# VHH binders against q3afa8: the designs that were tried, part 10

Target 1, 265 residues: q3afa8
Amino acid sequence: MDKASLGIGIFDSGVGGVTVLKELINLLPGENFYYLGDTAHVPYGSKSKEELLILGDAIIRFFLKLGVKMVVFACNTSSAITLPILKERYPVLMEGMLEPLRKNMPAKAKVGVLATEATVKSGLYQKKLMETNKFQEVYMIACPQYVPLIEKGIVSGKEVEEATREYFEPLLKEEVRDVVLGCTHYPFLTETIQKLYPKIQVIDPAAYVAREVYRKLKENKLLGENGGKVQFYVTGDEKSLKNLGSLYLGYNIDRVQKIDLEVIV

## First folded at step 21 (VHH)

Design z1
Fold by ESMFold2, fold request of step 23:
Structure z1 (fold): chain B 265 residues (1-265), chain A 125 residues (1-125)
Amino acid sequence: as target 1 above (265 residues)
Amino acid sequence: QVQLQESGGGLVQAGGSLRLSCAASGFTFSSYSMGWYRQAPGKEREFVATITSGGNTYYADSVKGRFTISRDNAKNTVYLQMNSLKPEDTAVYYCARVAVFIYYGSRIYPEADYWGQGTQVTVSS
């Protein structure tokens, strides 16, 4: 059995994981990808740890049925809360949003992070940044309005700008110039953020994730050569994936398969 | 080696004032945010006040208008001026270096990475 020919499963609560998928496709053109947006349960940022574990477990089992050599947690909330636990339950390789960020972040006196409430409450994101010894101060901003707006296809205009001004006010007050997008949905807002604050350096961890996925596959002799397929799945509404996802990828997503997760109580 | 040493605690009548001082060493003081936290008997340690490296100040709602945090970068010292003291202000007060700032809307939750040993403040009725 040639394990290197197996695919790579990528999941997020919705369309956000497409921002990671784009970087993976560009760096790993020889791989087959299975993208799952768990749109029946979006947003993840407001869910409990127990809920997220139940969903993550079901998602990994779904990918194992498809035949994967690796699962990418393209959700910062799931990466912080569930990946450390689920990696002990399954033999498949896993990568998330936090470890690549930790390994690749440049040193700065101050760094800001835009994140979901669940990510902030976990304490793990700020802990991992402080453990790098690259930063004197970390400014965590809980951004509960962002994912719902993005999943409705609202990535610009007055509503997004008003939320963004609220979230950036403390960062500007403390002269924080480097801001990490601590949710895979937030890259959809980069243009709006840069329009409002052209001097802010926006940091998208997605490229770091792609580098670490490449490194892990190479190290384990699992790089694929004859792939190139991308298959898309959702558990609920597919609108944001087909519309905003297609725009971001530069890739027309016409076929999206709806599935039901096999949840174990 | 980060060192934080509080002084100025004591016994005060309700309505009175105290000024706490914290001498800091082992780091570039002017580049870091500083704060005060307190722990009353039987309660969790709670945030009182912070002054950022940029000089901005933030206060817990329970002390706003009564307490003032300040710093003297030439002396590597942070101060807490406590006025209109109440019996519920009775606690051990800890000087801290603040490394994480968490924002939920307008609410701020500063988190320290280093603590002093604390100084007792007792406010009698």
Scores: ipSAE 0.764, ipTM 0.907, lowest interface PAE 0.4, mean pLDDT 91
Fold by OpenDDE, fold request of step 23:
Order: structure tokens, then C-alpha cells, then sequence
Structure z1 (fold): chain B 265 residues (1-265), chain A 125 residues (1-125)
């Protein structure tokens, strides 16, 4: 069997990963994608490493059963915690959210990062960025209002704008011009942010992920023309994926298959 | 190689003043934020003050109104003017290069990536 004919697996704990999917579809229109939202086990940020590994193993096995040539961790938590371990356990190509960005992002004197409180608290994002020696100053902004708003479908309007103004205040004060979206949900707000701050360069890690995926596939001679189909899976509630996913992707997600990872965490 | 060297510490009476200096080398000083931290005996190191590359200043609540951080980019030096000193200010004071600023709402947490060796400040009652 031609391995290049296999699909690409993308997983997240929820709908945020569709922002990565969109970039992948744009860059790799010939590839088939399997999107898995592990909505039964949200949130990932509060889980132990052991629990995340159990889930990760189950997810990888699920994708392998479907037939994939690559798995994309469209989850910051999984990218940081489980990806390095799982990469050694399975022979399939893997990619996450952070490494493509830190590897390929151009050097800047100052960089802002919008992220969840959990991400900021972990310290991993700023640590990894600083290790590149590309930045003199990193400004981490906890954005606790964003995910709840986005999950309600509120990606524009007064509430989002007010939150955005609050979060950007320190960035503006320090004359930060480059701002990274450090959560897979946040690209939903790109237009709103750009409208408020047209001079700010908003950086979506998903674009870097897509390019890195392309690079790896090309390097391994795994690029294919397989029809460009996308299949959606969830482990729990599908509403968010159907509603917000459709909104972001620009087409209606009509079919979502519910699966059981057969794990207890 | 990044180097930070503190000076100006010593013994002072309560209510007195000291001015700490930190000479920096091994990096483009003007491009980085600088800060001061302190560690008292038996306590953890705590943030005192920071000045960003843009010149904005932030202080711990315990030193607001008494301490002033400043910098001279031409001399690659950051200063801490300490007025109205209290016995509770007794500590080893560390100069630091501040590379990360973490914002939780109105709360700011500066994080340093390089440290000096520290200078002793003792305030007698």
C-alpha cells in the first residue's frame, strides 16, 4: 500500500484544532484529513501527564487504525507534554503546535503571546521561545475571557473588543508589534484583533504548523493527491465542532462520527 | 557572555538611603529590560523593581514610593535608588536581566534570565 495515499490525523480536545485544519487544507488541498475532537475529556489542561498519555496512546491508535501517514497535535497541552513521548512510541510522523513556530518564526526584539491562563502558568511557552535566542523580551498575556466567548460563538462585538483592549494594553504600552496567538481557539478572533489594531502583526502558529507538515511530508516523499476529504470525529459532544467548526471552515460540518477511545481517565 | 555586577550595597540606618548600581556587559543593554530582586535570610527571592527597554517601570508593592529604578544606556548601567529604608529591606539585592513579563490582568510578573552575584544591604533599626 502506498503510504502517500494515507490520510493525516489532527486532534484537539475540542474545536480549536479546526484552525489548524484550515491551514493544512489550504496548504495541502490534495490530502485527506481525519479530525478528532476529544470533547469527552475536556479540559486537557487540568489532567495529569499520565492521563494525557493514556489519551494520547488511544488517539494515536485510533488514527493508525484509520490509516494515517502523519498525526498533528493541534493541542498546545498535548504538544508540550505528550508529543515528545508518543513520538518515540509510534513510527508515524508527528507534529505539534509549538516547535514549528519556535523553529521558523523570525527574530524580533519584542514578542507578545496571547494564551490561556493554564498555558501561561505552565511557563513552557515563554521558556521555549526564549531558548531560541530570537527575542529579547517576551510578553505573556493571560486571556481568560477568550475561550469562553469563542465557544459561545462570540468572535466579534463589544465583549470581545473590550477583552481585547484589556489584553493589549500592556503590549501597546511596551510597543510590541508582533503578537502570537498562543491558543488554537484564538485565530477565531484574528479579524477582530486586526480591526482594532491594524498595525499589529498577528502570528498564527497554525500557519507554521502547516508549513512544517508540508516540509516533513515532502522530505519523506509522502505528499499525495488523495481527494482532499475531511472526516470529523468526536468522543463526546459534537455541537461545538458542528457550529464553530463550520463557521471557521466556511462550510457546514454535517457529519460527525462519535467514537469511543475506550479509556478511563 | 552576559555579565551583571552589582555595587553600592552596605550598612545604613533606618530611614536612610542607598543607591545600587549594576554594570552590564556581554549583550546589547538598551534592547533588554533590567530589574532588581532581593533575598532576605530564610526567605525566597522576591521581585523589587524592573525597567523595560522602553523605559517603563514597575515596582513591588512593598517598595512603591520609596525605591526608584532607572537606567543609563550609555553606561550600560541600571540603578536602584533606595530611600526611607526599613529593617525589612535587609537582603541581598540582585541585578537581573528581565526577559519575560507575565500579565494576569493588572498583575505583572517579571522573570529574569540572567542574574548578578548580589550585593548585601543591611538596614539597622
Amino acid sequence: as target 1 above (265 residues)
Amino acid sequence: QVQLQESGGGLVQAGGSLRLSCAASGFTFSSYSMGWYRQAPGKEREFVATITSGGNTYYADSVKGRFTISRDNAKNTVYLQMNSLKPEDTAVYYCARVAVFIYYGSRIYPEADYWGQGTQVTVSS
Scores: ipSAE 0.866, ipTM 0.958, lowest interface PAE 0.3, mean pLDDT 95
Fold by OpenDDE, fold request of step 23:
Structure z1 (fold): chain B 265 residues (1-265), chain A 125 residues (1-125)
Amino acid sequence: as target 1 above (265 residues)
Amino acid sequence: QVQLQESGGGLVQAGGSLRLSCAASGFTFSSYSMGWYRQAPGKEREFVATITSGGNTYYADSVKGRFTISRDNAKNTVYLQMNSLKPEDTAVYYCARVAVFIYYGSRIYPEADYWGQGTQVTVSS
């Protein structure tokens, strides 16, 4: 079988990864996708490196069993913490959320990053951005209200706007013009953010991820030609994926397959 | 090469004042935020003050109202005016280039990517 005909695996701890999936679908119409939401083990942000690696191994094995040519870590936590390790362990192309952005994002004097508390606390995001020497100042904003609102399907209205105003206050004060969505959930709020702040350039890392995936596939002669299929998997609750995922993707996710990750202890 | 050189430290009596200076070189000074940190014996280094490239200033609660951070971009220098000094202010003071600002609500955590060698400030009772 032509390896190019194999699908691309995408995983996240939940529904946030669908924002990455959407970008991938848009840029790579010739590809098939397998989306895995590891909802049984949320949240990832509070897990140890060891725990994340155990899950990561299981996830990669799952995708390998399905027959994928590439795995996309649509999880910021895993991208930052476990991807570098897992990339060395398995003979499959891998990509995460952070590297495509840091590699390809244009230089700016100032950049804001909206992220979860866990992401901010990890310090890895800002570290990696700064290592590029593209930025003089990075403003990391912990946004603890966003994910809960988004998970409830609240992506517009007073609550989101109020939270957004709070989070953007320091960015505006420092005249930051470029703001990165440092959580895969946050693209759900792009429209709301842009309405409030039309002069701010909202940067979705998913776009960079998609481009990098394309580049890697092309480089390896693995671009598909007959894609367009998406299969959804979850390890736990499927409700969020079905509801919010459908909303974001613009079609109903009717079929979600529940799977058990083979965790090796 | 980024270089930060502190000066102005010394011994001062409680209630006294000192003005620290930090001369910066090796980078476009005006494009970066600058800050001061301090480390007392047996304690961890702590944030004191920062001034952003835009001129906004932030202070640790312990020094608010007493310390003032300022900068002269033409001289590539950041200053820390320390008034009403207390014995508790005794520490090695470090000049820093502040590259990252972390916001947890109203709390700000500046992070430096380059440090000076430090200058000793001793406040006697």
Scores: ipSAE 0.873, ipTM 0.958, lowest interface PAE 0.3, mean pLDDT 95
Fold by ESMFold2, look of step 22:
Structure z1 (fold): chain B 265 residues (1-265), chain A 125 residues (1-125)
Amino acid sequence: as target 1 above (265 residues)
Amino acid sequence: QVQLQESGGGLVQAGGSLRLSCAASGFTFSSYSMGWYRQAPGKEREFVATITSGGNTYYADSVKGRFTISRDNAKNTVYLQMNSLKPEDTAVYYCARVAVFIYYGSRIYPEADYWGQGTQVTVSS
C-alpha cells in the first residue's frame, strides 16, 4: 500500500498531546491520525531516562503495527530525552516538540520556560534554546504540580493558582515577559495563567510542530489525501482525554480504545 | 568575542576581607547577568553568587551574609566583596556570564555560558 496513505502516530503521557493534535488536524486535514495517551504511566516528568526509553520503544512499535509514516512525540519530556535515541533505532520519520520550537521561535532578550522536572534535569531543552542564539537569557521553571493536576481535570481554582504563583515568582522578579509552555499539557492552563498575568505572552509551540510535520511529509512526498480520521488510544484511564480533550478539540471524542503496551526489557 | 578578566585575588588571613573585580568586554554588559563561581582543590566548580541584568542578587547558602556581588554597568565590571573569610573559601574564583537560570521551587541554579580564567583566593588559618 502507498506509504503516503499511512497514518501519523501521535503520543503523549496523557491528554496533553491533544494540544498538538489540534494544530495537526487544522494544518493537515488530509491525514489520518492515531493518538495514544500513555495514561497508565503518566506523569512522564518524574520518570528515569531508561524507563522513558522502554515506554517510547513500545509506543513506536505499536504505531508501526498500526501502519504509520511518521511518529510525533507530543511530549516535551520524551522529545528531550528519548527522541534523539529512538530516531536512530527506527526507519520511520519522527518529529518532537524541541526542534520545531528551536527553528520557529522569534528572538527575545529573555524567555521563560515552564517544564517538567525531567525536561529541566535533562539539560536538553535549555541547550536547544541557547543554540538558537535568539535569547540572551533562558529561565527554566520546573513545574512538578502541573501534570498531575491537569490529568485529574483540575485546570483552574486555588490549587492551580497557588502553584502558578510559585512558578511565576522568579519570572516576574526578572521581568520575563515571554513564557513558553514546555509541556504539551500546559496549554490547558493558559486561561488561568493569562487571568493571573495578563501582561505575559504565553507561547504554545504546538503550531510550530504542525508546520514542521507538514514540511517533513512534503519533502518526503508523503502528504496524504482523503484522510481526516482520528483514532484514540489509552493505556489506562480515559476520563481526562474524553472530557478535557474533547473540550479542547471542540468535538466529542467518540471511541477510545484501551490497549496494553508490549514492553520489552 | 566575550572576554572576562578577574583580578583582586590573593592571600588573606581567616576573618579578613578581599574584593574581586571582573572586567568584561565583547558584549553589551548591561543586558546580561553575571556571576561568580569557585573551585576548591579536589572539588567541582560551584556557584557562589549572581547578579541579574535587572540587578537582583542571589547567593549560595555557604556565603550568604558574608559575600556581596555588585556591578557597575558604566565600567562593564562585576565585583565580589568577600568578608569574614574562612579557610573553606580557599579556591580559584571564576567570573562568569550567566545565561540560564534553573528554578526548582525556591532553589536557583544559574548556569554560565562564558568563563574567565580565574583568580586564586587563599585563606590561611
Scores: ipSAE 0.776, ipTM 0.914, lowest interface PAE 0.4, mean pLDDT 91

Design z3
Fold by OpenDDE, look of step 22:
Structure z3 (fold): chain B 265 residues (1-265), chain A 125 residues (1-125)
Amino acid sequence: as target 1 above (265 residues)
Amino acid sequence: QVQLQESGGGLVQAGGSLRLSCAASGFTFSSYAMGWYRQAPGKEREFVATITSGGNTYYADSVKGRFTISRDNAKNTVYLQMNSLKPEDTAVYYCARVAIFIYYGSRIYPEADYWGQGTQVTVSS
């Protein structure tokens, strides 16, 4: 079997991962993709490491059954907690949200990071960024209003703009020019953010992920040539994926297959 | 190697003033935010004040209006002017390089990546 003809698995706890999928599709048009939203077990941020590993194992096994050559962790939590373990456990290429950014982001004196409260509280994101020695000042902004708005399909308008103005106030005060989207949902707001602040460089980690995925596939001679298909899977509710996913991807997601993860306890 | 050295601590009566200094070396001082923290006996280390590389200042609520943080980039030094000192201000004061600023709404949480050895400040009643 030509391993290069196998697909790429992408998973998230919800719909946020479609932002990563979009970047991958754009950069890798020759690939087939399997997107899995683990909506039955969201949120991941409140789960224990043990629970996340159980889910992670089940997810990887699911993708392996489908036949994948690579799995992309389009989830910040999983990227940070389970990916380092799972990559040693399974003989499949893996990539997450944080490492590509860390490795490839250019050095800046100041950087802003928009993130969920949970991400900010964990301390892991800012710690990892600082370990690169690329930044002198990191400004972490908790953005509790964003995910609820996005999940409602509100990605533009007064409410989003007001929240954005609030969140960017300290960044502007400190003359931060580079702002990282530290949540996979936030790229839904890129247009709105850019409209408000055209001089700010909005950095989507998904772009770095896509480039790293390309690099790894190329290095391993696994680039596909005849792909272009995307299959969508969920473990729970599909509404968010269908609605918001369609909105972000720019085409209607008509088919979402519900699956049950084989959890081994 | 990053070095931070505090000076200016001592014994002062309530209502008095002290000025702390911190000499920094081993990094491009002007490119980093600096700050002061303090730790009283039996208590956790707490944030006191910070000044960003851009010159913006932030203070703990307990010291607002009484303490002033400033910096001299030419001298690689950060200062803490402490006025109207109270017995509750008694602590070891630490100079720090502040690398991370966390914003929860209007609340700011500065985090340091390097620390000085500290200087004792004692305020008697």
Scores: ipSAE 0.854, ipTM 0.956, lowest interface PAE 0.3, mean pLDDT 94
Fold by ESMFold2, look of step 22:
Order: C-alpha cells, then sequence, then structure tokens
Structure z3 (fold): chain B 265 residues (1-265), chain A 125 residues (1-125)
C-alpha cells in the first residue's frame, strides 16, 4: 500500500559502493537508503558464479526483510554476473553499474577508462563494454598511484597532477575525449582532472546509476517524499567504511551494524 | 558478419621481405583499430603490430624497426610489411580487429575481438 515509503537497498563487496550512494543521496534526497558492504566476503572478483549467486540471493533477502522497493548492485562484478539471474528470481526492482552507463552514454568511437590494476586484470569491465557494441576503441588505463594517494587524503596538488598527466598521455595521443571513472575512489579526483583537461568529458558511472534509479522509481510511482535516512551495514570489518565512507560523504558515519547473511545452499 | 582474410604469406629466405594483406568486411573499417598477431609452433599467440583508427602505430619489441603496419581505408585493407626477416619470425600470422588497448605505464597490450584464419610465413636459414 505505502510502497513509495520503502527504502532502497544498495550493496557492494566492500566500501566502493559509497560513491554510488553519494550520487543517490544527492539526486534522491527524499529516499531512505540501506547500504551493505559485504566485507566478510570481499573480494568478489575471485569467486565462482555459484558462490556469487548464493551471496547475492542472501543480500537481496536481507534487504527484503528491511523493506525495500529497489536493490542497487553497486559492484561491477555482481552487476555483470548475478544481476541478470537474480532479476528473474525476485520481483523487486534492480539496477546495476553497467546498464546505466550503456543506456545513458551515446555511442562513441573512442572511450578511456581509468581503473585499478585489479579491475584491468579481471577483464570484466572491458568485456561488458565491448558487449554493448557502442565503442570501437576502448582504452583501459591502469592507475596504480591513485588509490594510495586518495587513501592519504591527497586529491589535488603536484603529486596527483603528475600521476594524472602520466595516465592521460596515451588518451591524449589517441584524441580520446570521453573518460570513464572505473574505480569507486576516482570521483574524488574529478576536480583535479577537469582542471588539467577541461575539454575531456569525465564520466562517473555512479551518476548514471542514480539517474536510472530515479527513472525507474518515477515510472513505477515509487518516488519517496519524506525520507533522507541512511543506515549502514557490514558483514565483516567496518573500519574502512567508517573512515573512507565518512571522508567521501562529508559527514561522520556514527553507527554501522554488523550482520550475518542467511545463506541458503 | 565481421570477416578478415589474410594473404601474402609464403616461404622466404632469411634477410628477405614479405608483405601481408588483410581484406576486411562487415564493419566500418575506418572506425576501428587493426592489428597483426602471430603464433609459432608450440608457442602462444603473440602481438606483432597494431594501427589505430587515427593512424598511430605500435609494435612488439621483437619486430620494431623491421616491420611496418599500414592501412588503406579506401580498400578496407591492413598491411604488414616485413623486412629483414629472421627464422624466428616463422609463424602463422593472424589479422585482427583490435578493440581494447590496455596500458600499464608505458607497456601497451592490445586485445583483438575478431580474428582471421591466418597465413603461414616461413623464414628459412
Amino acid sequence: as target 1 above (265 residues)
Amino acid sequence: QVQLQESGGGLVQAGGSLRLSCAASGFTFSSYAMGWYRQAPGKEREFVATITSGGNTYYADSVKGRFTISRDNAKNTVYLQMNSLKPEDTAVYYCARVAIFIYYGSRIYPEADYWGQGTQVTVSS
């Protein structure tokens, strides 16, 4: 009856989903959010499809117990592998990381992606981009200096600018004008990147996720009007969420609840 | 749909030259990067050369200075000019459409999404 007052569940294998959560909070201030970091089972990239489905199933059931109208898969691995299957198992609305980018970004001849070495080595990001047939040349740039700098709170200045120039050299040579932030930490660097390269379109997939969540809620007449609460959960260690999450959101995360997922085998 | 057909392979003596051609169809050729890979008996397929849609070229260290990749967009054809051939260049050479360029620092790893059937190049001592 009052389904529009239900919350939105958002999950990631760790703290990376906070950048998606921030965009959701900004675009949808009338909504209540439940954020789950499955820190007991990170990393997802090395797990079998079957194990990922078991975990995803448990996470969706956890959110259903909390009372959600939608689940956001704020994890590239889960979005690619499990979302298409779990969408058929549950009637709740779902959204992931890759479809909003594909749906909202026009076809481009060339696109650059800044990513961690782990993301590049996984092959999953580039595989999903190529499956869209929207891009003719995809430039994947491994950016090993970025996360350490961001974790120290260094998001501007000479050190970041030098690393950024190094990473952008091949993109400039190939006249790439559209660059995707392929790591959840990288949105913190957007101002520095735009300062150095104002002609480059910096694309944060999290913003597209928020837009598609808005669109789906509007089309189903499920937009909330009196929310604004955010509740945080982890399955394991909470320190990274409290530290990195608070820094990125711009306020302290005071309470994080540890939960155990109910797995069905 | 995408079709890549190599030609120009054969037997050549060390120090000689050979020009490979690859006719492409089923896509807008001028919008895509193209490349050459090779596979020697008992070895993995390895990158040889690539040319981006913008005309920039990249080469494996083992062939740099000896091989030249080029393209003719009017003919939907990519070429590999191979000079100063060595017995170590003996392999099946594959034409490829290259869609992904991975960078680790200065090292580039081009990845193909479509392959030709290959053409044999044999360099005798």
Scores: ipSAE 0.734, ipTM 0.916, lowest interface PAE 0.5, mean pLDDT 89

